# Ledger of designs, part 3: VHH binders against Band 4.1-like protein 4 (epb41l4a)

Target 1, 289 residues: Band 4.1-like protein 4 (epb41l4a), of Danio rerio (Zebrafish) (Brachydanio rerio) (o57457r11to299)
Amino acid sequence: FYCEVLLLDESKLILTTQQQGIKKSTRGSVVLDYVFSHVNLAETEYFGVRYCDRSHQTFWLDPSKTLAEHKDLIATGPPYTLYFGVKFYAEDPGKLKEEITRYQFFLQVKQDVLQGRLPCAFNISAQLAALAIQSELGDYDPYKHTAGYVSEYRFVPDQKEDLEDSIEQIHKTLLGQVPAEAENNYLAIAKTLEMYGVDLHPVFGEKQAEYFLGLTPVGVVVYKNKTQVGKYFWPRITKVYFKETQFELRVLGRDCNETSFFFDAASKTACKNLWKCCVEHHTFFRMPE

## First folded at step 1 (VHH)

Design g13 (framework vhh_5c3l_4)
Fold by ESMFold2-Fast, scan of step 1:
Structure g13 (fold): chain B 289 residues (1-289), chain A 120 residues (1-120)
Amino acid sequence: as target 1 above (289 residues)
Amino acid sequence: QVQLQESGGGLVQPGGSLRLSCAASGFTFSDYYMSWVRQAPGKGLEVVSDISGSGSTTTYADSVKGRFTISRDNAKNTLYLQMNSLKPEDTAVYYCARDYEEGSYTVRSRGPGTQVTVSS
């Protein structure tokens, strides 16, 4: 068995039968333990590894199931590619106990901004990128950081010169800020953004209208055409159910009446995945261990 | 309406034993995983044990493993927690909670709780 785990610092952890004894019968928890040990992570409950099937649907590796039981993963390899990442985003990552946990959150959120999963306005993008540069390069130094040094780094999908100029100007103001401080300040800004920690799932409403369901630390958010059209806090969600491709969300309204919302997923597999992610988010954020 | 009512808590000395019970009504008891959850003063909720609908699968938190035993009587719609070798650290309000069935997940329902105090 040949498995490549892509880490948040863009390095790879190679797990094989020869070196680690990884087989199709190995449980997901064993793979996760190798990853957590490698990145020196003790606060593991926020994290997981995911994989992508042939239709670009993402799934989290189930710690209780064997690798062979992840049929969509087995169909993609060998080699089998896994992606380490944050599964449950802390509402306030600055309050996480260990610096290494906050560092991994910083790397994840930085990747989210870079890949467009966490959109942010120009001025916020510049501030975040400058903090990331401060963490990586330290204090601005005109002898080390010659004109154009920012262009060697990517922070957003469509990075332009005007953003790079703004990043350089902000970096010059961050003198004396140590890496951990810059990373904490990055997370303090990022946590306030609308799409921070939002796990998006495409669904259809009545007459095939396209929506996205966002699973968040506070509840389920419904989006239509990039506009928020519904928000249901975890304590008000009374039932989450699926059958075939139909997903049901039952919510207690302000008038104390229950309302059911129905959505269709593209496939039975996508629907079950949405349901499982929703149950796991509700458990994590509503009833902590 | 889902109803859960715990009983059996009380004062006990370190090393002692208690048996908690939970009477359940308002749902098909045997279809659901059930849990015992506790909350110590000033702390969050901790899941100490769970049991499958049939009773064939049980899990325990490391803090109670080997000392506590979860069981259920589906004919009587009752959940139990046998607590042995009790420690001061076990002092908490203990709640009976209904989990979920596959394909369906409802907001976890729990009872009002029963106080367990372990003190010399």
Scores: ipSAE 0.025, ipTM 0.411, lowest interface PAE 5.8, mean pLDDT 88

Design g14 (framework vhh_7w1s_2)
Fold by ESMFold2-Fast, scan of step 1:
Structure g14 (fold): chain B 289 residues (1-289), chain A 117 residues (1-117)
Amino acid sequence: as target 1 above (289 residues)
Amino acid sequence: QLQLVESGGGLVQAGGSMRLSCAASGFTFSYAMGWHRQAPGKQRELVAKITSGSTAYDDSVKGRFTISRDNTKNTVYLQMNSLKVEDTAVYYCAAEDEGTYYVTDYWGQGTQVTVSS
């Protein structure tokens, strides 16, 4: 068994039968333990590893199931590629206990901005990128950071010269911020963005209209044409169910009556994945008893 | 502060059709919108509900009633077809902030629908 775990700092952790004893019968929790130990994480509950099937749909490795039980993963290899990342986003990552946990969140959120999962207005993109540059390069120095130095880095999908100029000007104002401070300031801004920590799943509603269901720290958010059009908070969700391609969300109103909302996923596999992600988010973010 | 005002009720013969409208004032957020009814001596019950991506109907009205929304006009509609005498009730528009922990549900004053044999 040969697998490569891609980490958020772009390094790789190689796990094999010969070195670690990893087999098809090995449970996901064992693989996760190797990854957590390698990156020195104690606050592990926020994190997981993903894999992609042959159609590029992503799934989270289940800690309780064997590698062989992940049929879509087994079909892709060997070798097998896994991706380390944040599975559940803390509402306020600045309050996470350990600096290494906040650093991993910083790397994840930076990747989210770069890959377009966390859209930002021009001025916010420039501020975030300048903080990332400050973390990486330290204080602006005209002798080290010559014209065009920002162009060596990518922060957004469609990065243009006007954004790079703005990043440079903001970097000049950040004198004295140490890396951990710049990273914390990055997270403090990013956590306020609408799409922060939102796990989006495409679905269809009435008359095959296209929507996205967003799984968030506070609940399920319904989006249409990039606009929030509905919200169901975790404490009010009493049941999450699926059958074939139909996803059902049951919500308790203040009159103590349950209302069911139905959406269609593109496939049975996508529907089951949405259901599983929703159940896991509901469990993680439920109000404590 | 949100107010819901129903219109379009009245008398109709069995087998006929009627459309109810509900206009919201001071409304800036998308809520789950619904229609409830209360027949004399009976408990208020849900008839139909619309969210951003879905509709839901009570079994007694499925195939006969259709709920729709016009967000530009802050208005929700209930199209009632093949009306029966047992559909006679006061119909209430409701805005339920389903999924907010601290928001109050809002109700209109109701509009009477009477179906004669």
Scores: ipSAE 0.000, ipTM 0.134, lowest interface PAE 16.6, mean pLDDT 84

Design g15 (framework vhh_7w1s_2)
Fold by ESMFold2-Fast, scan of step 1:
Structure g15 (fold): chain B 289 residues (1-289), chain A 120 residues (1-120)
Amino acid sequence: as target 1 above (289 residues)
Amino acid sequence: QLQLVESGGGLVQAGGSMRLSCAASGRTFSYAMGWHRQAPGKQRELVAKISSGDTAYDDSVKGRFTISRDNTKNTVYLQMNSLKVEDTAVYYCATGYTEDSGSYEVPDYWGQGTQVTVSS
């Protein structure tokens, strides 16, 4: 058995039968424990590892199930590729207890911006990228950071010269910010963005109209195109159910009556995955009573 | 309205035993009931489930924990034997979590949780 776990700092952790005793009968929790130990995480509850099936559907490794029980994963390899990442986004990552936890959140959010999962307006993109440059390179120094130095780095999809010029100008204003401070400032800005911490799942409504269900720290958000059309807070969600390709969300209204909302996923596998992610978010983000 | 109330938690030494109780009030509880736990720094996990007389256990507790129910008292129990320090967690009772024929439901109702601390 040969697994490659891609980490957020772009390094790899190799897990094998020969070195770690990893087998098809090994539980997901054992793999996760190796990853958490390697990256020195104590606040592990926010994190997981993902894998992709042959249809590019993404799944989280289940700690309680064996690797053999992840049939979609077994079908892809060997070798098996896993991706370490943030599974549940803290509403305020600046309040996380350990610097290493905040650093991993910083790396994840930076990746989210780069890959377009966290869209940013031009000015916000420039500020975030300048903070990332500050954490990587330190203070601006005209003798070290010659014209075009920002072009060596990528921060957004379709990065253009006007953004790079803005990044350089902002970097010059950040004198004296140490890496941890720049990273914390990055997270303080990023947490305010609309798509921060949103786990999007494509679904269909009545007459096959396209929607996305966003699983968030506060509840389920329904998007049509790129516009929010519904929002249901976790404490008001009374039941989440799926059967075949149909997903059902039951919500308690202000009149104390339940209303059911129905969506169709593209496949039974996608529907089960949406349901599982929704149950896990509900469990993680439920309000203490 | 269904209300779940856990009891029986506390401090116990490693190798000891403890029994948790979950009393349901307000209406007849669901046929599916489970015990979940959350240890410091870990995600909440299902450790034992009972539905229609069938039981299921997480591998970490098999042979040591036993889930049972008393339908007359609307109560579910978790008997914990040979306790280990790593069993230290807040234990939650839940109902409405069902898996059948490829269908799954989120737990509808949760108790407030009861702390179990196992010392060496």
Scores: ipSAE 0.012, ipTM 0.289, lowest interface PAE 7.8, mean pLDDT 85

Design g16 (framework vhh_8pnl_2)
Fold by ESMFold2-Fast, scan of step 1:
Structure g16 (fold): chain B 289 residues (1-289), chain A 121 residues (1-121)
Amino acid sequence: as target 1 above (289 residues)
Amino acid sequence: QGQLVESGGGLVQPGGSLRLSCADAGFTFSNYAMAWYRQAPGKERELVARITSGGDTNYADFVKGRFTISRDNAKSTLYLQMNSLKPEDTAMYYCATYTVESGDTYEVDYWGQGTRVTVSA
């Protein structure tokens, strides 16, 4: 077995039968333990590894199942590619106990901004990128950071010269911030953004109207045309069901009556994945520590 | 992940009894079929007993008449009552949730962490 785990710092961890004894019969928990040990994480509960099927659907490696039981993963390799990342986003990552945990959150959120999963306005993008530059390069120095130095780095999908100019001007104001401080300031800004820590799943309502269900630290948020149109807090969600492509969410109202909301996923696989992610978020955010 | 927690395993003499419990910390318990599996050292996990959300039960031939699976939806708990235990029942016992698809396909959704049962003279 040959497995490549892509880490948030863009390095790879290679796990093989010869070196680690990894086989198809190996449980996901063993793979996760190797990854957590390698990146030096103790606060592991926020993290996991993902894999991607041929339909671009992503799945979290289940620690209780063997690698062979992940049929969609087995179909993609060998070699088998996994992606390390944050599975459950802390509402306030600045309160995480260890600096290494905050650093991994910083790397994940930086990737989220770069890849467009965490959209942010021009001014916020410039502030975040300047903090990332401060963490990487330290204090602005006109003799070391000559014109165009920012263009060596990517921070957003459509990075333009005007954004780079703004980043440089902000970097000049950040004198004295050490890397951990710049990273904490990055997270303090990012955590306030609407899409921070939101796990989005495309679904359809009545008459094939398009929605996204967002799994968040506080509950399930319903989006239509990039606008929040519904919010169901985890303590009020009593049951989550699925059958084939239909997803059902049961919610207890303030009148103590249950109401069922129905959505259709694009496929049975996508529906089961939505259900599984929803159950896992409910468990994580209802049962603290 | 952390949804199912087994308890009740232990060491018992041949002919003895144990009751295993599986607590579902999640909110889907009453909705889905549940099962008990076991795995002896060096062997694959095998189905012991299955119960639907409606209470219909099915048992492996090697436990029929000795084991009883039951559920309490109000307590979100699955049980396995094991009577007349034999040395060959020695295994790690796991609870699991099932999704039933068209064509009677059964897929395990979640596995518990397991509880050890040892039957020894």
Scores: ipSAE 0.000, ipTM 0.390, lowest interface PAE 10.8, mean pLDDT 86

Design g17 (framework vhh_8h63_2)
Fold by ESMFold2-Fast, scan of step 1:
Structure g17 (fold): chain B 289 residues (1-289), chain A 122 residues (1-122)
Amino acid sequence: as target 1 above (289 residues)
Amino acid sequence: ELQLVESGGGLVQAGGSLTVSCAASGFTFDDYAMGWSRQAPGKERELVAGITSGGSTYYADTVKGRFTISRDNAKNTLYLQMNSLKPEDTAMYYCARVEYTSGGEYYTHDYWGQGTQVTVSG
């Protein structure tokens, strides 16, 4: 078995049968333990590794199942590619106990902004990017950071020169912030954004209307055309069920009557994945401190 | 055509043992997680035992240590061995193709058998 785990700092961890004894019969928890040990994480509950099937749909590695039981993963390789990342986003990552945990959150959120999963307005994008540069390069120094230095870095999908100029201007004001401070300030801003920590799943409602279901720390949020049109808090959700491609949420209203909401996923596999992610989020965010 | 056919139910005295079985056909049995759910009159149907395609098992707290789920992939058959039966175990027992989380708090069934009645006398 040969797998490459892509880490959030863009390095790779290679796990093989020869070096680690990884086999198709190996449980996901063993793979996760190697990754957590390598990146030096103790607060592991927020993290996982994901993989993509041939249709580019993303799935989380199940710690309790063998690698062979991940049929969509087995179909893609060898070699197998896994992606380390944040599975459950803390509402306030600045309150995470260890600096290394906050650092991994910083790297994940930075990737989310870069890849467009966490949209942010121009001014916020510039502030976040400047903090990321401060963390990476330290204090602005005109001798070291010559004209155009920001263009060597990518922070948003459609990065343009006007944003890069703004980033440079802000970087000049951040004198004295050490890396951990800049990273904490990055997370303090990012956590306030609408799409922070939202796990989006495309679905269809009545008459094939397109929606996204967002799995969040507080509940399920329904989006249509980038606008929030529904929100169901976890304590009010009384049933999470699927059959074939149909996903069902049963929600207890203020009148104590249950209402069922139905959504269609593009495939049975996508529907099962949505269901699994939904129940895992509910379980995670209901656990007492 | 997909079929799940349960058998082995019956009347048993408290403290006794019973094994129920389920014969599966019409699908690739070894690729699916399977389970046993039960429903007593006036109560909701609950998953009491599950087994993944790889053989990992789940048991509800109410039956843990008393019930054993197993599968024979060569025979396309699912089993539930029930020991130390209590009157509270009286229910209709359903064989199902299932998916469940490790704690069993959340589960779904995409197909059910017709069920087999288990009655435990006090």
Scores: ipSAE 0.005, ipTM 0.415, lowest interface PAE 10.0, mean pLDDT 88

Design g18 (framework vhh_7w1s_2)
Fold by ESMFold2-Fast, scan of step 1:
Structure g18 (fold): chain B 289 residues (1-289), chain A 119 residues (1-119)
Amino acid sequence: as target 1 above (289 residues)
Amino acid sequence: QLQLVESGGGLVQAGGSMRLSCAASGFTFDYAMGWHRQAPGKQRELVAKITSGSTAYDDSVKGRFTISRDNTKNTVYLQMNSLKVEDTAVYYCAAVTEYDSGTYVYDYWGQGTQVTVSS
């Protein structure tokens, strides 16, 4: 068995039968333990490893199941590719106890911005990217950071020269911020963005109208044409159910009556995955602090 | 709509201190903000600026002026110490909400507050 775990710092952790004894019969929890140990992570509850099927549908590795039971994963390899990442986003990552946990959140959120999952306006993008440069390169130094140095880095999906110029100007103002401080400031800004920590699932409503269900730290948010059209807080969600391609949320209203909301997923596999992710978010964000 | 309101100006004697306040409404303090000033017959100049993690000052005021922000009051301050007659000007609070080709663009401005330093 040959498994590549892609880490958030873009390095790879190679797990094999020869070196770690990893087999198809190995449980997901064993793989997760190797990853957590490798990155020196104690606050592990926020994190997981995911894999993609050939249709780009994302699944989280189940700690209780064997690797062989992850049929969509087995169909893609060998080698088998896993992606380490944040599964549940802390509403305030600055309050996470350990520096290494905050660092991993920083790397994840930076990737979210780069890949367009966390959209931000031009001025916010420039500020975030400048903090990332400060973390990577330290203080601006005109003798080391020659014209065009920002162009070697990518921070957004469509990075243009205007943004790079703005990043350089902001980087010049960040003198004296140590890497951990710059990373914490990055997270303090990013946590306020609308799409921070939102796990989006495409669904259909009435007459095949397109929506996204966003699984968030506070509840399920319904988006249509990139605008929020509904929000159901975790404590008020009384049931999460699916059958075939139909997904159902039951929500307790202020009048103490339950209302059911129905959505259709594109496939049975997508619907089951949405249901599982929703149940896991509900459990995680309903836990007593 | 974004709005900035300055206060705290007035008459002060040379060597004295003064604190200017800029109350912001209609936006959050995630924006870069600055204090500019304009003396009669002179061009408007940037005096101090503050971002989420950093401050910067014009050479003429370094060591004398301090810019700070109170996010709970949504207010930016300019503490001015060891005032000189040459500091006499109308002081403007400004916010940066857009960036233009490598330059901070101060595109929201307050009405200004007069600071007069007597000899």
Scores: ipSAE 0.000, ipTM 0.078, lowest interface PAE 24.7, mean pLDDT 84

Design g19 (framework vhh_5c3l_4)
Fold by ESMFold2-Fast, scan of step 1:
Structure g19 (fold): chain B 289 residues (1-289), chain A 123 residues (1-123)
Amino acid sequence: as target 1 above (289 residues)
Amino acid sequence: QVQLQESGGGLVQPGGSLRLSCAASGFTFSNYAMSWVRQAPGKGLEVVSDISGSGDSTTYADSVKGRFTISRDNAKNTLYLQMNSLKPEDTAVYYCTTEYVTDEGTYEIRDYRGPGTQVTVSS
């Protein structure tokens, strides 16, 4: 068995039968323990390892199931590619107990911005990128950071020179911020953004209208054309059900009457995954920080 | 069939203490997180405290933190809430509740509107 775990700092952790004794009968929890140990994480509850099937659908490795039971993963390799990441985003990552936990959140959120999962307005993008540069390079130094130094780094999907110029100007103002401080300031800004910590699942509503269901720390948010059109708080969700490709949310209104909302996923596999992620988010965030 | 039965409520003076109990049956108690939820007169439901299936993790609402302690006895299928330094604003009907998956594809919160136990804090 040959696994490549891609870490948030872009390094790889290689797990094999020969070195770690990893086999098809190995449970997901054993793989997770190797990753957590390697990354030096104690606050592990926020994190997981995910994989992509042949259709590019993302699934989280189940700690209680064997690798062989992850049929979609087995179909992709060998080698098997796994991605370490934040599974449950803390509403206020600045309150996380350990610096290493906050550092991993910083790396995850930075990746989210880079890959377009966390969209940012120009000014916010520039501020975040400048804090990331401060964390990586330290204080601005005109002898080391000569014209064009920012262009060696990527922070957004379509990075242009005007953004790089803005980043440089902001970096010059951040004198004296140590890496942990810059990372905490990055997270303090990022946590306020609409799509921070939102686990998006594409679904269809009435008349095949396209929506996304966002699983968040506070509840399920319904998006249409990148706009929030509904929000159902975790304490008011009384039932989550799926059958075939149909997904049902049952929500308790202020009048104590229940209302069901129905959505269709693209496939049975996607629907089951949406249901599982929804149950896991509800369980995790019912006990908020 | 999940069944939850609360007990231990009553009338107590400010600064007093009470211990609530919830007897559970019809499911594997140790596999499920449990919560205490309360409803004060004229107010909505408030989650007071949560405890994991193993008992290793607990949370508390800011309004009760430092005064209330949630615990469980998995051998007896019983959930507890120790309430100290009670205040008039703690007056409410207290319910125990659980979340569980009944089978693949179904996830339900059970006993969200159970019979409850009345706690009255008054002189």
Scores: ipSAE 0.046, ipTM 0.477, lowest interface PAE 5.2, mean pLDDT 86

Design g20 (framework vhh_ozoralizumab_d1)
Fold by ESMFold2-Fast, scan of step 1:
Structure g20 (fold): chain B 289 residues (1-289), chain A 121 residues (1-121)
Amino acid sequence: as target 1 above (289 residues)
Amino acid sequence: EVQLVESGGGLVQPGGSLRLSCAASGFTFSNYYMYWVRQAPGKGLEWVSEISSSGSTTKYPDSVKGRFTISRDNAKNTLYLQMNSLRPEDTAVYYCARSTYTIEESGYDYRGQGTLVTVSS
């Protein structure tokens, strides 16, 4: 067994049968323990590793199941590629106890912005990127940071020169911010964005209308054409169920009556994954303190 | 109407095991997340395990992880807690608790009478 875990700092952790004793019979929890130990995480509950099937759909590695039980993963390798990341986003990551946890959140959110999962308006993108540069390079220095230094870095999917100019101007104002401070300021801004911490799943409603179900820290949000059309808080959700490709969400209304909402996933595998992610989010975000 | 009745507590030596049971009635058991919570003498309530309505998802705090296992039998309307490698600090009254989405003061809307677990030689 040859497994490459891509970390949020873009390094790789290689796990093999010869080095770690990883086999098809190894449980996901063992793989996770190696990753958490390697990155020095104690606040592990927010994190997981995911993989892509042959259709490029992503799944979280199940800690309780063996690697062999992840049939979609086994079909892709060897070598097997896993991606370390934030599975459950803290509503206020600045309040996480350990600096290393906040640092990993910073790296994840920075990746989310870069890859377009967390859309930002121009001014917010410039501020976030300047804070990221401050954390990486320190204070602006006209002798070290010559014209075009921002162009060496990528912060958004379609980075243009006007954004880079704005980043440079903001970086010049950040004198004295140490890396941890700049990273915390980054997270303080990013957490306010609409799509922060939203796990999107494509589904179909009546008449094959396209929707996305967003699993969030507060509940399930229903999106149509990039607009919120429904929002169901975790405390109001009494049941989530699936059968074949049909996903059922049961919600308690203000009148204390239950209403069921039905959605169709593209496949049985996608539907089971949506259900599992929804149950896991419900469990995580409804946990008593 | 809603009833949760715990059983299985008792005196056990350090390193021993106990299995707690909770008989649920008066509601559709299979629709609810269920919890075990405990209260040690002079302390507040401490969550010790959670199980989803289907039983597919379980969660534990570090204090009991690897030693306690929560499970449920929806056909029998019964919740279980298997406790292994018990320690003196596990001494507490253990409560079966149900969550609901009508009121969320503490994450639980109903608790049983509790069952006492004493770990001592």
Scores: ipSAE 0.000, ipTM 0.095, lowest interface PAE 18.1, mean pLDDT 85

Design h01 (framework vhh_sonelokimab_d1)
Fold by ESMFold2-Fast, scan of step 1:
Structure h01 (fold): chain B 289 residues (1-289), chain A 122 residues (1-122)
Amino acid sequence: as target 1 above (289 residues)
Amino acid sequence: DVQLVESGGGLVQPGGSLRLSCAASGRTFSSYAVGWFRQAPGKEREFIGAISWSGGSTYYAVSEKGRFTISRDNSKNTLYLQMNSLRPEDTAVYYCAADRSLFWGSSDYDYWGQGTLVTVSS
């Protein structure tokens, strides 16, 4: 068995039968344990590894099932590619106990900003990028950081020179921030952004109208064309159900009456995955102990 | 930055098939919703279809559904347009476009390729 785990620092962890004894009969929990040990994580509950099937639908590796039971993963053939990442985003990552946990959140959120999953206004993008540079390069030094040094780094999908100039000016003001401090300040800003920690699933409403269901630390948020049109807190969600391609949310209103909301996923597989992710988020964010 | 480069255009006889490719720069391609457009000489640019960032959802203009298929390979940072049963009226410059948003139903696309010419003629 040959498995490549892509880590958040862009390195790879190679897991094989000859070196780790990984086989098709190995449970997902064993693979996760190797990854957590390698990146030195104790606060593991926020993290997982995901994989893509041949249709590019993403799934989280199930700790309780064997690798062979992940039929969509096995169908991709050897080598098998897994992606390490944050599965459940802490509402306040600054309160996480260990610096290594906060560092992994920093790397994940930085990737989210770079890849456009976490959109930022210009001023916020500049501040975040300057903190990332402070973490990487330390204090601004005119003898080391000559004109254009920021251009060597990418922080947003469409990085322009005006943003780079702003980043340089902010970097000059961050004198004395050590890497962990800059990373914590990055997370303190990022956690306030609307799309922070939102797990988006495309669905259809009535007459094939497009929506996204966002699974968040506080509940399910319904988006239509970038606009929030519904928000249902986890304590008020009384039922999460699916059948074939239809997904159902049952919500208890302020009047103590239940209302059911129905959505269609693009496929049966996508619908089951949405349901599973929703149940897991509900469990994680409602049962703190 | 995102840069899109179309390829695969050329001369095809009526009834033939052609597969266009669109290569995207960097490792951010999987976060973009992407689509295909075309513009024939002297006509308005028209939408052909779009595919979500994950590839799980596709949307086609009514006039093109059934003959054209959009797909993507995020591992190769490549978008494809499979064109079948081509007609002379399909002659146009074909463009790929990308939207930073996960909301592929957005009206405007942020990034555009330079285009690739498809000529359907005997």
Scores: ipSAE 0.000, ipTM 0.102, lowest interface PAE 17.9, mean pLDDT 83

